VH-VL binders against q9umr5. Designs and how they scored, part 163

Target 1, 268 residues: q9umr5
Amino acid sequence: SYKPVIVVHGLFDSSYSFRHLLEYINETHPGTVVTVLDLFDGRESLRPLWEQVQGFREAVVPIMAKAPQGVHLICYSQGGLVCRALLSVMDDHNVDSFISLSSPQMGQYGDTDYLKWLFPTSMRSNLYRICYSPWGQEFSICNYWHDPHHDDLYLNASSFLALINGERDHPNATVWRKNFLRVGHLVLIGGPDDGVITPWQSSFFGFYDANETVLEMEEQLVYLRDSFGLKTLLARGAIVRCPMAGISHTAWHSNRTLYETCIEPWLS
Short names: E, the ipSAE of ESMFold2; O, the ipSAE of OpenDDE; V2, 0.75 times the mean of E and O plus 0.25 times the DockQ between their complexes.

## First folded at step 5 (VH-VL)

Design qd14 (framework fv_nofazinlimab; at its last look DockQ between E and O 0.66; V2 from the best seeds 0.00; counts 0 for: pae E 2.6 > 2)
Fold by ESMFold2-Fast, scan of step 5:
Structure qd14 (fold): chain C 268 residues (1-268), chain A 123 residues (1-123), chain B 112 residues (1-112)
Amino acid sequence: as target 1 above (268 residues)
Amino acid sequence: QVQLVQSGAEVKKPGSSVKVSCKASGGTFSDYAISWVRQAPGQGLEYLGYIIPEYGTANYNEKFKGRVTITADKSTSTAYMELSSLRSEDTAVYYCARGSKWFDSTPYYMDVWGQGTMVTVSS
Amino acid sequence: DVVMTQSPLSLPVTLGQPASISCRSSQSLVHSDGNTYLYWFQQRPGQSPRRLIYKVSNRDSGVPDRFSGSGSGTDFTLKISRVEAEDVGVYYCMQGTYWPPTFGQGTKLEIK
């Protein structure tokens, strides 16, 4: 039978938004046990990402324990960063496919309605003043704010993303890398019409340099140094790239074409 | 540098399907998006969809979903656009056009165009 | 879908004189990445479209410098500083900020 699927939602989201995804899975892989985690819903999604990782870890442990053949993760938007950390901190995860749906894997640097709701007078050029403070780091969105014009501040102040990417040293880095490398497949999904994730190539581990030119994964120091295993995974044939234009940020989990092309093949 | 060469004109009956090819020569093929655009006689341009051959990822304008399918064969550097359930309103010149390299930007870049393929639907 | 509106639709011009074409979008074309994905295409009679301008004001290789693009937000202009006989054709603006990409109706430029 099919391996169980665990779904982790994004910023200002809840389990309720995945109804279409569950319908698609039921149609193509009938009998699949799908668990959509209803933790850190709505405003609670603003809690620090390390707090969210701890809560989601407690929820996934019994699910993984009951599935000796392995599980699949589908992690949407901010949820993809939660899943990145889960795979690193868990010594015993049995994840086969980690499917990252339009997640800002190298961080976020862009003006969106989400930022305007949280910080009405801010612009992307000014948000570093808030996010790289101790107070700002108490909000999940600031945990992955990556201002390419203040990279020194990002490296020093980021309490989450810089650490899980191995961009700043951490005592657990070697263990986190070993744990992450146990994943069967890293399936990266994203596209230029997302409208929220900026740069959209962040979903594929690409990101801005200081001139706002996007450099791809293979040009990033985290890849070149193999800080958490991306180079090893790519060499192993374990990284899948599935870029698709024409999909807005809130539609990745409800688009049939996207599901059939990028998700369905990885739900053994 | 890159050239796109399309298959020849087609005359089809209503209700049938047509499959137009677009072969790339010179330079790289699989890393670039290939878009399809049509133009009815004396009318403007209308976008159908695109494919990124390297990843097999394609998406379609909602107006044509269910009738249009875009595929690619990396070994022959050829993209295909198939349109089914043809109506007289589908009479148009169909163009393929190259977008940017997938990572650099959007499929809508369209800097190199094929010569076009006239598809006539008549009974 | 985003509606692109061009004016004028017919543009008779005396050889050597300047010409300008307006393009308006139904909503702002500024992408979340800060870029504005507005393009201009030229289609000469019996030929495929040829891109002249990308991202509002960037001229493609081989396009004469008498062609220039400008604008922001919802209002864009293509200018030809000195019209030549070879410029006869239909000009289209296109937005690529929102899916699906959409084109203006076209402006037919003719020598009078």
Scores: ipSAE 0.779, ipTM 0.893, lowest interface PAE 1.3, mean pLDDT 92
Fold by OpenDDE, look of step 6:
Structure qd14 (fold): chain C 268 residues (1-268), chain A 123 residues (1-123), chain B 112 residues (1-112)
Amino acid sequence: as target 1 above (268 residues)
Amino acid sequence: QVQLVQSGAEVKKPGSSVKVSCKASGGTFSDYAISWVRQAPGQGLEYLGYIIPEYGTANYNEKFKGRVTITADKSTSTAYMELSSLRSEDTAVYYCARGSKWFDSTPYYMDVWGQGTMVTVSS
Amino acid sequence: DVVMTQSPLSLPVTLGQPASISCRSSQSLVHSDGNTYLYWFQQRPGQSPRRLIYKVSNRDSGVPDRFSGSGSGTDFTLKISRVEAEDVGVYYCMQGTYWPPTFGQGTKLEIK
């Protein structure tokens, strides 16, 4: 039998968004138990990410317990950060494949429709004033806002991304790294035509430097320091990169070619 | 200097399949996307799809409705384009072209082209 | 799919005279990353296409400076300041902003 699949949605999503993915999985892996977690749907996805991590943890623990052979995680957009944090705080998870589906793994720094909706009077260049305040950090979007021009503020004020990245020292950094390294494979999916994740390379742990030049994962301090295990994962062949052009942000879970190429191989 | 060398001309019957190869030399292969474009006699250019050999990720023009398959062999620095269920309308010169590195830009930069492969479909 | 429309489709030119080809897209080619992925290709008789211009106005290595690209949004132009005999062929614009990439019909440049 196939290992159970747990799906975590993104910002403003619900289980309905993954109806095509469910169809694809059912067709190619019949009998697979797929659970799309309907937690923090819609506007509730704006709640602090640590709160979301706790909620999702409570939901996945029973599923994992019933699947001693292991489970697969498919985590879309913001959900990919939730899942990474989840795997960092769980010392007993049994995740075989962690599929990060167009997630801002290295953070977000771009003007998007979501940003304009939440902060209609703010540009990305000024959002640090809001996001790096205690008030701003009560919103999920700000929890992974990564302003390359205000690195000091990011490192000191980010209550989520800076911590799970190990960019700011904290008492749990070593344990979180150990926990995260329990994952069998980290599958990173994204592409240049996403239109939301900015830069799109963030899905592959690439990100802007101070000059807004996009650097690769191997050039990032978190990799070089192996602060949460990226270097270790890469060294043991546990990181899979699956880039694809021609796919918009809202289509990653609904594209058959993408599924067959980047998702299906890791559901066995 | 990077060069793309394609396989020779093909003559096929309707309903059969054709597989065209594109071998890269003079540079790195795996990180660069390879695009496929075709040109019917006396007509314009049509984009088929691309592959990123390093990761085996490919995307296709939906117009071909699953008839096209693009693959790559990193060990031989060769990309392949297979077109099935051939029709007379598939008669064309097929080109491979190199794109940018996957991390840098879109895969369809196409700065270097192969010499083309003529595929003739006739009963 | 994005429709690329070139004009003219036939371009007879006297040697040494300038030439201009227009390319219009059915929608703005400004990508979300801020770039405009408009390309120009030259195809000489019996040869493979050759990229001349990338991202609207950048010449590839080896392309003579008599070739220039310009434009923005939906309207683009390829100019040849002084047409030479070797410039005979078909010229195509292509957009790479939207999937799938699409080409113009081509403009056949001939010497009068």
Scores: ipSAE 0.909, ipTM 0.944, lowest interface PAE 0.5, mean pLDDT 95
Fold by ESMFold2, look of step 6:
Structure qd14 (fold): chain C 268 residues (1-268), chain A 123 residues (1-123), chain B 112 residues (1-112)
Amino acid sequence: as target 1 above (268 residues)
Amino acid sequence: QVQLVQSGAEVKKPGSSVKVSCKASGGTFSDYAISWVRQAPGQGLEYLGYIIPEYGTANYNEKFKGRVTITADKSTSTAYMELSSLRSEDTAVYYCARGSKWFDSTPYYMDVWGQGTMVTVSS
Amino acid sequence: DVVMTQSPLSLPVTLGQPASISCRSSQSLVHSDGNTYLYWFQQRPGQSPRRLIYKVSNRDSGVPDRFSGSGSGTDFTLKISRVEAEDVGVYYCMQGTYWPPTFGQGTKLEIK
């Protein structure tokens, strides 16, 4: 009766992290087939995002084929970027709800324990030297690194985020936009106490200007140009914003109030 | 220019519930965080929780063990705080406060406060 | 929860003299966005709290110049350069960096 749900995890994550989310879905939507994709776990989540997109595409095809009525995606953290790219490259996806669970949709510009582990001598102000290099773009975290003070380097060097945002000319941009616009709903979830996504408003397609003032989605060039369909989706009433304070980055999928408020209504 | 006007004082018995209202006037309401804070007589301030009326999203200080519920009605520019299973230590003045817009910063700015609502719990 | 500790808890002061209130947090209040969400509130007798200072050192509109905030990390200070009779009340610091927001115990400022 309920559409199948596909879950895509984030950086340094695995399918076990979603055990509480699975329990909530089973309680409220009994009989729902939920698949947590067990690909690119742990350190493998550092592989280039286009490689991850290809692997997840191969995994979702048979699931979508068995569910012609449609599926839902719940995509956490880095996984939300994988899912957005997936929706752009698949001509034949049948996703109704794309639920973006605290994902850095406009990029990341923040020091985290994860970055300190990877680059212990670096700070956010100098990571552009690593990330906007050919060898830096071989790491997933650099694929969505977005330094507001080096926008020219971002636009030239980003092999992933600048492309899926339509910030660089790309021969597939029109097709990717068309494919993405086939989604039924885009559900954006995030909040100020996340502690990892920086700015946290990236989960709502907000991001820093050159003064590190956060501009909302409607003020972004990618929205104003409708580069990949955000303006069109908003005009259709297809964008759902569900901000919630008081939730840390690793707790989004294990908070019952968050599930009931922001996720449950979209699992038709 | 924005004002927050709260409902009047209440006297309650232990085990009952109370619902306090907070009406905004003279400014915008729905896209701001509306926080609730209480103060027991002669004591300090405790944060209860907030709501963003535009989205209906609310969260609560876990200290209150799920006894608090915060809601809003955008059409009347009114937020509500309901506290259930009342105890004598819940005797306090309850304040609402408006924060910044949800997107601009954290919801905890609390730059405009209501006049307060005294809730007395006595057996 | 982040514990906020104020000192002194009681501050008798002579009119026209300076006053200083300390606030310490149990952990750094620097948010991942680089801001420090430390606030100061004034509560005059019989009134609701009024915000004086936001983000450590920014004075709200209509707050007299004699009030100033400073500090970083875990240690913060509210100063009143020349106390006036209208300054009587209780002063609270609050952190808004971590959920849930937490307040200091309050510092009661009294004349004489």
Scores: ipSAE 0.554, ipTM 0.818, lowest interface PAE 2.6, mean pLDDT 90
ESMFold2 (binder alone), look of step 6: mean pLDDT 91; pTM 0.935

Design qd15 (framework fv_nofazinlimab)
Fold by ESMFold2-Fast, scan of step 5:
Structure qd15 (fold): chain C 268 residues (1-268), chain A 123 residues (1-123), chain B 112 residues (1-112)
Amino acid sequence: as target 1 above (268 residues)
Amino acid sequence: QVQLVQSGAEVKKPGSSVKVSCKASGGTFRNYAISWVRQAPGQGLEYLGYIIPEYGTANYNEKFKGRVTITADKSTSTAYMELSSLRSEDTAVYYCARGSKWFDSTPYYMDVWGQGTMVTVSS
Amino acid sequence: DVVMTQSPLSLPVTLGQPASISCRSSQSLVHSDGNTYLYWFQQRPGQSPRRLIYKVSNRDSGVPDRFSGSGSGTDFTLKISRVEAEDVGVYYCMQGTYWPPTFGQGTKLEIK
């Protein structure tokens, strides 16, 4: 009898992307109830992240209520940020393992095909002009755009990531930290060959400084200040890092080696 | 200053397996990526795969998936590369190489190399 | 897999003269982070490969300044300003932008 698993997809994605993940779980943990949430699919994934958090919250509450032994979350790409916020805003979540699949936990700053499709004339160096406007903050990708050359604008204009990371003040910060700390395990997965998440170390709470040198989680102010509990979780032995090279962004949920190494051990 | 010291030469029969070791001498490799590269006699370099010993995470070049397994023992700072179902085409010098720390931008790209282990496969 | 093509494959050079090795990739090596992950390795006879250059133009510690790397996109060059006897060996370029890492065929540098 395994704990239920809830899956949250990413940008321009849907539940269909997880068919291989479901096969792997069924093979190794037969009888596991896996719910892949089909909210904010496709272009609806561009809706503001706080709107997505509200919708996913409504969907996960009854699942958690029916699983007193606890649940596991598997959250892919942008979905990992949705799950970060869910764990903070829910006073009564019973999540054991939060498995973050290549999610930009400290934000995104890179030239990718997704960015070129949405903003064909944009470069990563000038996207801050769009994203750090009120209009830009109505799009999910701008909610976690983190330009290391305009950190002051990011801190002031980010309506989502800067708040959930405790980088800017919020009235609920203390409660959000308390709620997040109830998680059993924070399993961070990512790698250098992702090709979309930039820097890839963002999946491990690392990020660029002003010179585009990547500093690891332990060097970040959010960790040092323990703003939402990372330092406490690491000291508790609750943070698992599972970096793997050779996995492209759309393959994290369909690679057997990745599943067996990084996901399977955390699905008790 | 760390050195990578590999096990000695092996002669194997087709169909058998070989396990080559790579030990960090003068330091540790726990938080680094350890890659394996081979070179057939008179030929170029071919990448097999890597491991990050601290996390036990390994991945393999698709050409070798199912035949190669890379493992590590953190307590002895030793990585192992095992290649099964050996063929005469697997005759090569096998190198281990250390990349940058796993968190650096290019963690599996090799800056310190072992001396190499000659594996000969013949019937 | 990304194909790396080196030219020339055989490079006889007079001692003290400059040498140049070209490397071409089948697709752009610019990563989404803006870096270009191209490396140059030297392998002296009977020895393990030694990395000389990382990210196109950066010399590894202990590498003499007579070695320099340059290039962008798909076209890269390794130059030795004054070849010394100890430079005999095979030189390989390698790309690390795409999995799996791939190497050029190698350029054998020999003294005339």
Scores: ipSAE 0.624, ipTM 0.855, lowest interface PAE 2.0, mean pLDDT 91

Design qd16 (framework fv_nofazinlimab; at its last look DockQ between E and O 0.66; V2 from the best seeds 0.00; counts 0 for: pae E 2.5 > 2)
Fold by OpenDDE, look of step 6:
Structure qd16 (fold): chain C 268 residues (1-268), chain A 123 residues (1-123), chain B 112 residues (1-112)
Amino acid sequence: as target 1 above (268 residues)
Amino acid sequence: QVQLVQSGAEVKKPGSSVKVSCKASGGTFSNYAISWVRQAPGQGLEYLGYIIPEYGTANYNEKFKGRVTITADKSTSTAYMELSSLRSEDTAVYYCARGSRWFDSTPYYMDVWGQGTMVTVSS
Amino acid sequence: DVVMTQSPLSLPVTLGQPASISCRSSQSLVHSDGNTYLYWFQQRPGQSPRRLIYKVSNRDSGVPDRFSGSGSGTDFTLKISRVEAEDVGVYYCMQGTYWPPTFGQGTKLEIK
């Protein structure tokens, strides 16, 4: 039998968004138990990410307990950050494949429709004023806002991304790294035509430097310092990169070619 | 200097399949996308798809409805384009072209082209 | 798919005279990353296409400076300041902003 698949949605999503993915999995891996977690749907996805992590943790624990052979995680967009944090705080998870589906793993710094909706009067260049305030950090989007021009504010005010990245020292950094390293494979999916994740390379732990030049994962401090285990994972062949062009942000879970190429191989 | 050398001309019957190869030399292969483009006699250019050999990720023009398969062998620095269920309308010169490195931009920059492979489909 | 429309389709030119080719897209080619992925290709008789211009106005290495690209949004132009005999061929514009990439019909440049 196939290992259970747990799906974590993104911002403003629900289980309905993954109807095509469920169809693909059922067709190619019949009998697979797929659970799309309907937690923090819609506007509730704006709640602080640590709150979401706790909620999702409560939901996945019983699923993992019933699957001694392990489970697969498919985590879309914002959900990919939730899942990474989840795997960092759980010392007993049994995740075989962690599939990060177009997730801003290294943060977000771009004007998107979501930002315009939430902060209609703010541009990305000024969003640090809001996001790095206590008030701003009550919103999930600000929890992974990564302003390359205000690194000091990011490092000091980010209550989520800076912590799970180990960019800010905290007492759980070593343990979180150990926990995260329990993952069998980290599958990173994203592409240049996403239109939402900015830069799109964030899905591969690439990100802007102070000059807004996009650097690769291997050039990031979090990698060089192995602050949460990226260097270790890469060294043991546990990181899979699956870039694809021609896929918009809302289509990553609904494209058959993408599924067959980047997702299906890791569900066996 | 990067060069792309394609396999020789093909003559095929309708309903059969053709597989064209594209070998890269003189530079890095695996991290760069390889695109495939075709040109019917006296006609314009049509994009088929691409592959990133390093990761085996490919995407296709939906127009071909699953008839096209693009693969790559990193050990030989060779990309392949297979077109099945051939029709007379598939008669064309097929080109491979190198795109950008996957991390830098879109995969269809196509700064270097192969010499082309003529595929003739006739009963 | 994005439709690329070139004009003219046939371009007879006297040697030493300038030439201009227009390319129009059915929608703006400004990508979400801020770039405009408009390309120009030259195909001489019996040869493979050769990229001349990338991202609207950047010449590839080895491309003579008599070639220039310009434009924005949906309207683009390739100009040849002084046409030479070796410039005979078909010229194509291509957009790479939207999937799948699409080409113009081609403009056949001939010497009068």
Scores: ipSAE 0.916, ipTM 0.947, lowest interface PAE 0.5, mean pLDDT 95
Fold by ESMFold2-Fast, scan of step 5:
Structure qd16 (fold): chain C 268 residues (1-268), chain A 123 residues (1-123), chain B 112 residues (1-112)
Amino acid sequence: as target 1 above (268 residues)
Amino acid sequence: QVQLVQSGAEVKKPGSSVKVSCKASGGTFSNYAISWVRQAPGQGLEYLGYIIPEYGTANYNEKFKGRVTITADKSTSTAYMELSSLRSEDTAVYYCARGSRWFDSTPYYMDVWGQGTMVTVSS
Amino acid sequence: DVVMTQSPLSLPVTLGQPASISCRSSQSLVHSDGNTYLYWFQQRPGQSPRRLIYKVSNRDSGVPDRFSGSGSGTDFTLKISRVEAEDVGVYYCMQGTYWPPTFGQGTKLEIK
């Protein structure tokens, strides 16, 4: 028998987006209990990420409690950040594989249709004025906006990402790190043809410096300080990198080659 | 100076498979993507796919999916492209080309090319 | 797939004269990161392709300054300010913004 799988969707998304993923899992691991969480669907995905974390936490607790051998998480796009926070705030999670499917783990800095829908006249260079306001932080997308030219504002104003990454101090940081470190495997998936996540290397904890040169995870202060356990996980052999070009943002959950290469091996 | 050296010309029968090698020398292998491109006689260039040796990740142009497999052996700094169910239309020169380091950009960067391998499919 | 269209397909030029090749894409090649992944390759008779230009206008190391690339969005140009005998060959544009990468049909440059 296989461990249960919990799926967390992304921005403007719902459980329907994962029908192909469920077909692939059923073909390769028949009998797997897969729960795609139908919370914060569509426009509700714009609610503050801490609100989403609370709701998803309530949904995953009974699933984890029923699976003494552990569970796997597959978390897509913005959902990967929700899952990051879940693993930190839950004192009793039993997650084996956390599969992060093209999620902006170090944040987002790029012009996309999603941002233009909310802020039609803004450019990525100007968006910091809105996102780093109290009003802007009421929108999930601004919770992970990371302007590399205004890092001081990001560190001060980010109510979510800067805190879960340990880039700004929080009273719960030590407990969050301890909780996160219980994960069996951190499987990072992403690629250059995503077209939405900018920089795409954010999915691998890489990010822009002040000159927009992308630096790898191992060069980030978050990693070097081991703020929430990345250095410890890497030393333990628990971080898996699975970069794949040729996958657009909405295709990560519906590409068979991607599934067979990056997801299937981590479902026990 | 990075060089990509490919295996020699092949003559194959329809329905068989061919496996072309591409050996990297004079530089780093595993952290760079290796792409495969073909050119039929007198025709243009067509992209087949790539591999990132460090992670064993590969993807293929939909036109060739199910027939092409790209693999790599990091110990010998060699990438391989295998094409099955060969047809006369597969007669072409097959090139390997070095892409970007996986983290920096795309497999399609293709700044260094192998010398090419002529594959002829004839009965 | 993104279609790349080159013109002219045949380009006879006199030694020392300028030459220009156009490349048009079926959609904008601006990537979400702000870069435009348009490349130019040269293929001399019997040889492998050699990259001349990356990201529209950046010359590769060892490429003579008589080669220049320009353009934006969907329209791109490769210029050779003074054609030399060694420039004979086929020139291809390529887009790398969208999967799969696609090439133009090629422009054959010949000496008159």
Scores: ipSAE 0.761, ipTM 0.888, lowest interface PAE 1.3, mean pLDDT 92
Fold by ESMFold2, look of step 6:
Structure qd16 (fold): chain C 268 residues (1-268), chain A 123 residues (1-123), chain B 112 residues (1-112)
Amino acid sequence: as target 1 above (268 residues)
Amino acid sequence: QVQLVQSGAEVKKPGSSVKVSCKASGGTFSNYAISWVRQAPGQGLEYLGYIIPEYGTANYNEKFKGRVTITADKSTSTAYMELSSLRSEDTAVYYCARGSRWFDSTPYYMDVWGQGTMVTVSS
Amino acid sequence: DVVMTQSPLSLPVTLGQPASISCRSSQSLVHSDGNTYLYWFQQRPGQSPRRLIYKVSNRDSGVPDRFSGSGSGTDFTLKISRVEAEDVGVYYCMQGTYWPPTFGQGTKLEIK
């Protein structure tokens, strides 16, 4: 009766983290088949994002094939970038709702405990020297690092984010845009108390300008140029924004109020 | 020149509920966070929760979860706070407050305040 | 919840003299975006609160220059360089870095 739901986890994460989300879905949408993909768990979530996209693609293909009526994606944190790339590279996806749960969709420019663990002597102002190197691009965190003060380095060095955003020329841009635009709805979820995603508005395709003033999605070049389809999706009424304060980064999938407000309505 | 005007004082019995209104005038309403704060007589300030009327997204201080409901009516530029299962310790002045646009800042900036609504819970 | 502790709780001052109010948080108020979301509010007798200072040291429009905010991390101060009769009331600090926002106990400023 309900479309199957595929869940994609984030950095240093595993399928167990979603036990509460699964309980909420079972209570409100009984009989829904929910698959939490058990790939790239823990430290394996640091592998290059294109490697993760390849692995998750292989896992979702048979699920989508068995559900010709469509599926929903719930993708958390780093997992939301994996899922957006999946929608671009898969000409055979049948995703209705793509639910982006506090994902750094326009990138990350913030110091966090995870970044300190990986780069203990670095600050956000200096991380571009590591992340915009060939060695740095071997880590998933650097694949979406977005330093607003070194935009030229970002555009030249990013092996992932600049490509899926259509910010750097590549031969697949038109096909990726076409594939992404087949999604039914893009549901954007995030909030100011996240504490990890920086700026938190990255979850809504907002990001810093050179003065670290946050510009909204509609002010971004990728939106204005419609480089991967955001302007087209918004014009169709296919973008849903669901901001919620009071939720820390690790609590997005275990908050009932968030689920009822932002997720439940989209699990047809 | 935005102003927040709240409903008048109320006297309630323990176990009942109260619904306080907060009407915005002289400015835009729906894409701003509207916060609720209370102050017991002679006491400090306590945050209850907020709503963003544009999206209908609300969240509540855990101390009040299950008893407080915050809603909004965009057509009348009015937010509402309903507190149920009232106790005598809920006797307080209840304030609404508005900040800048939610995307530009957090709901707890509380730039503009309403005049307050006294709620008395008699025992 | 983050506990906000003010001192003193009662502050009698002579008109025209300086006043200083301290606010301490139970943990650092530095947000992951680098901002510190610490606010000061004034509540005059019989009135609703009024925001004076946002993000530690930024004075709101219409707030006299005699009010200033400072501090970092866990320790913050509101200063009034020359207390005027209109400054009587209760002053609250508030943190907005962590959910839920929390207020200090208040400092009652009185002339004399």
Scores: ipSAE 0.558, ipTM 0.810, lowest interface PAE 2.5, mean pLDDT 90
ESMFold2 (binder alone), look of step 6: mean pLDDT 90; pTM 0.928

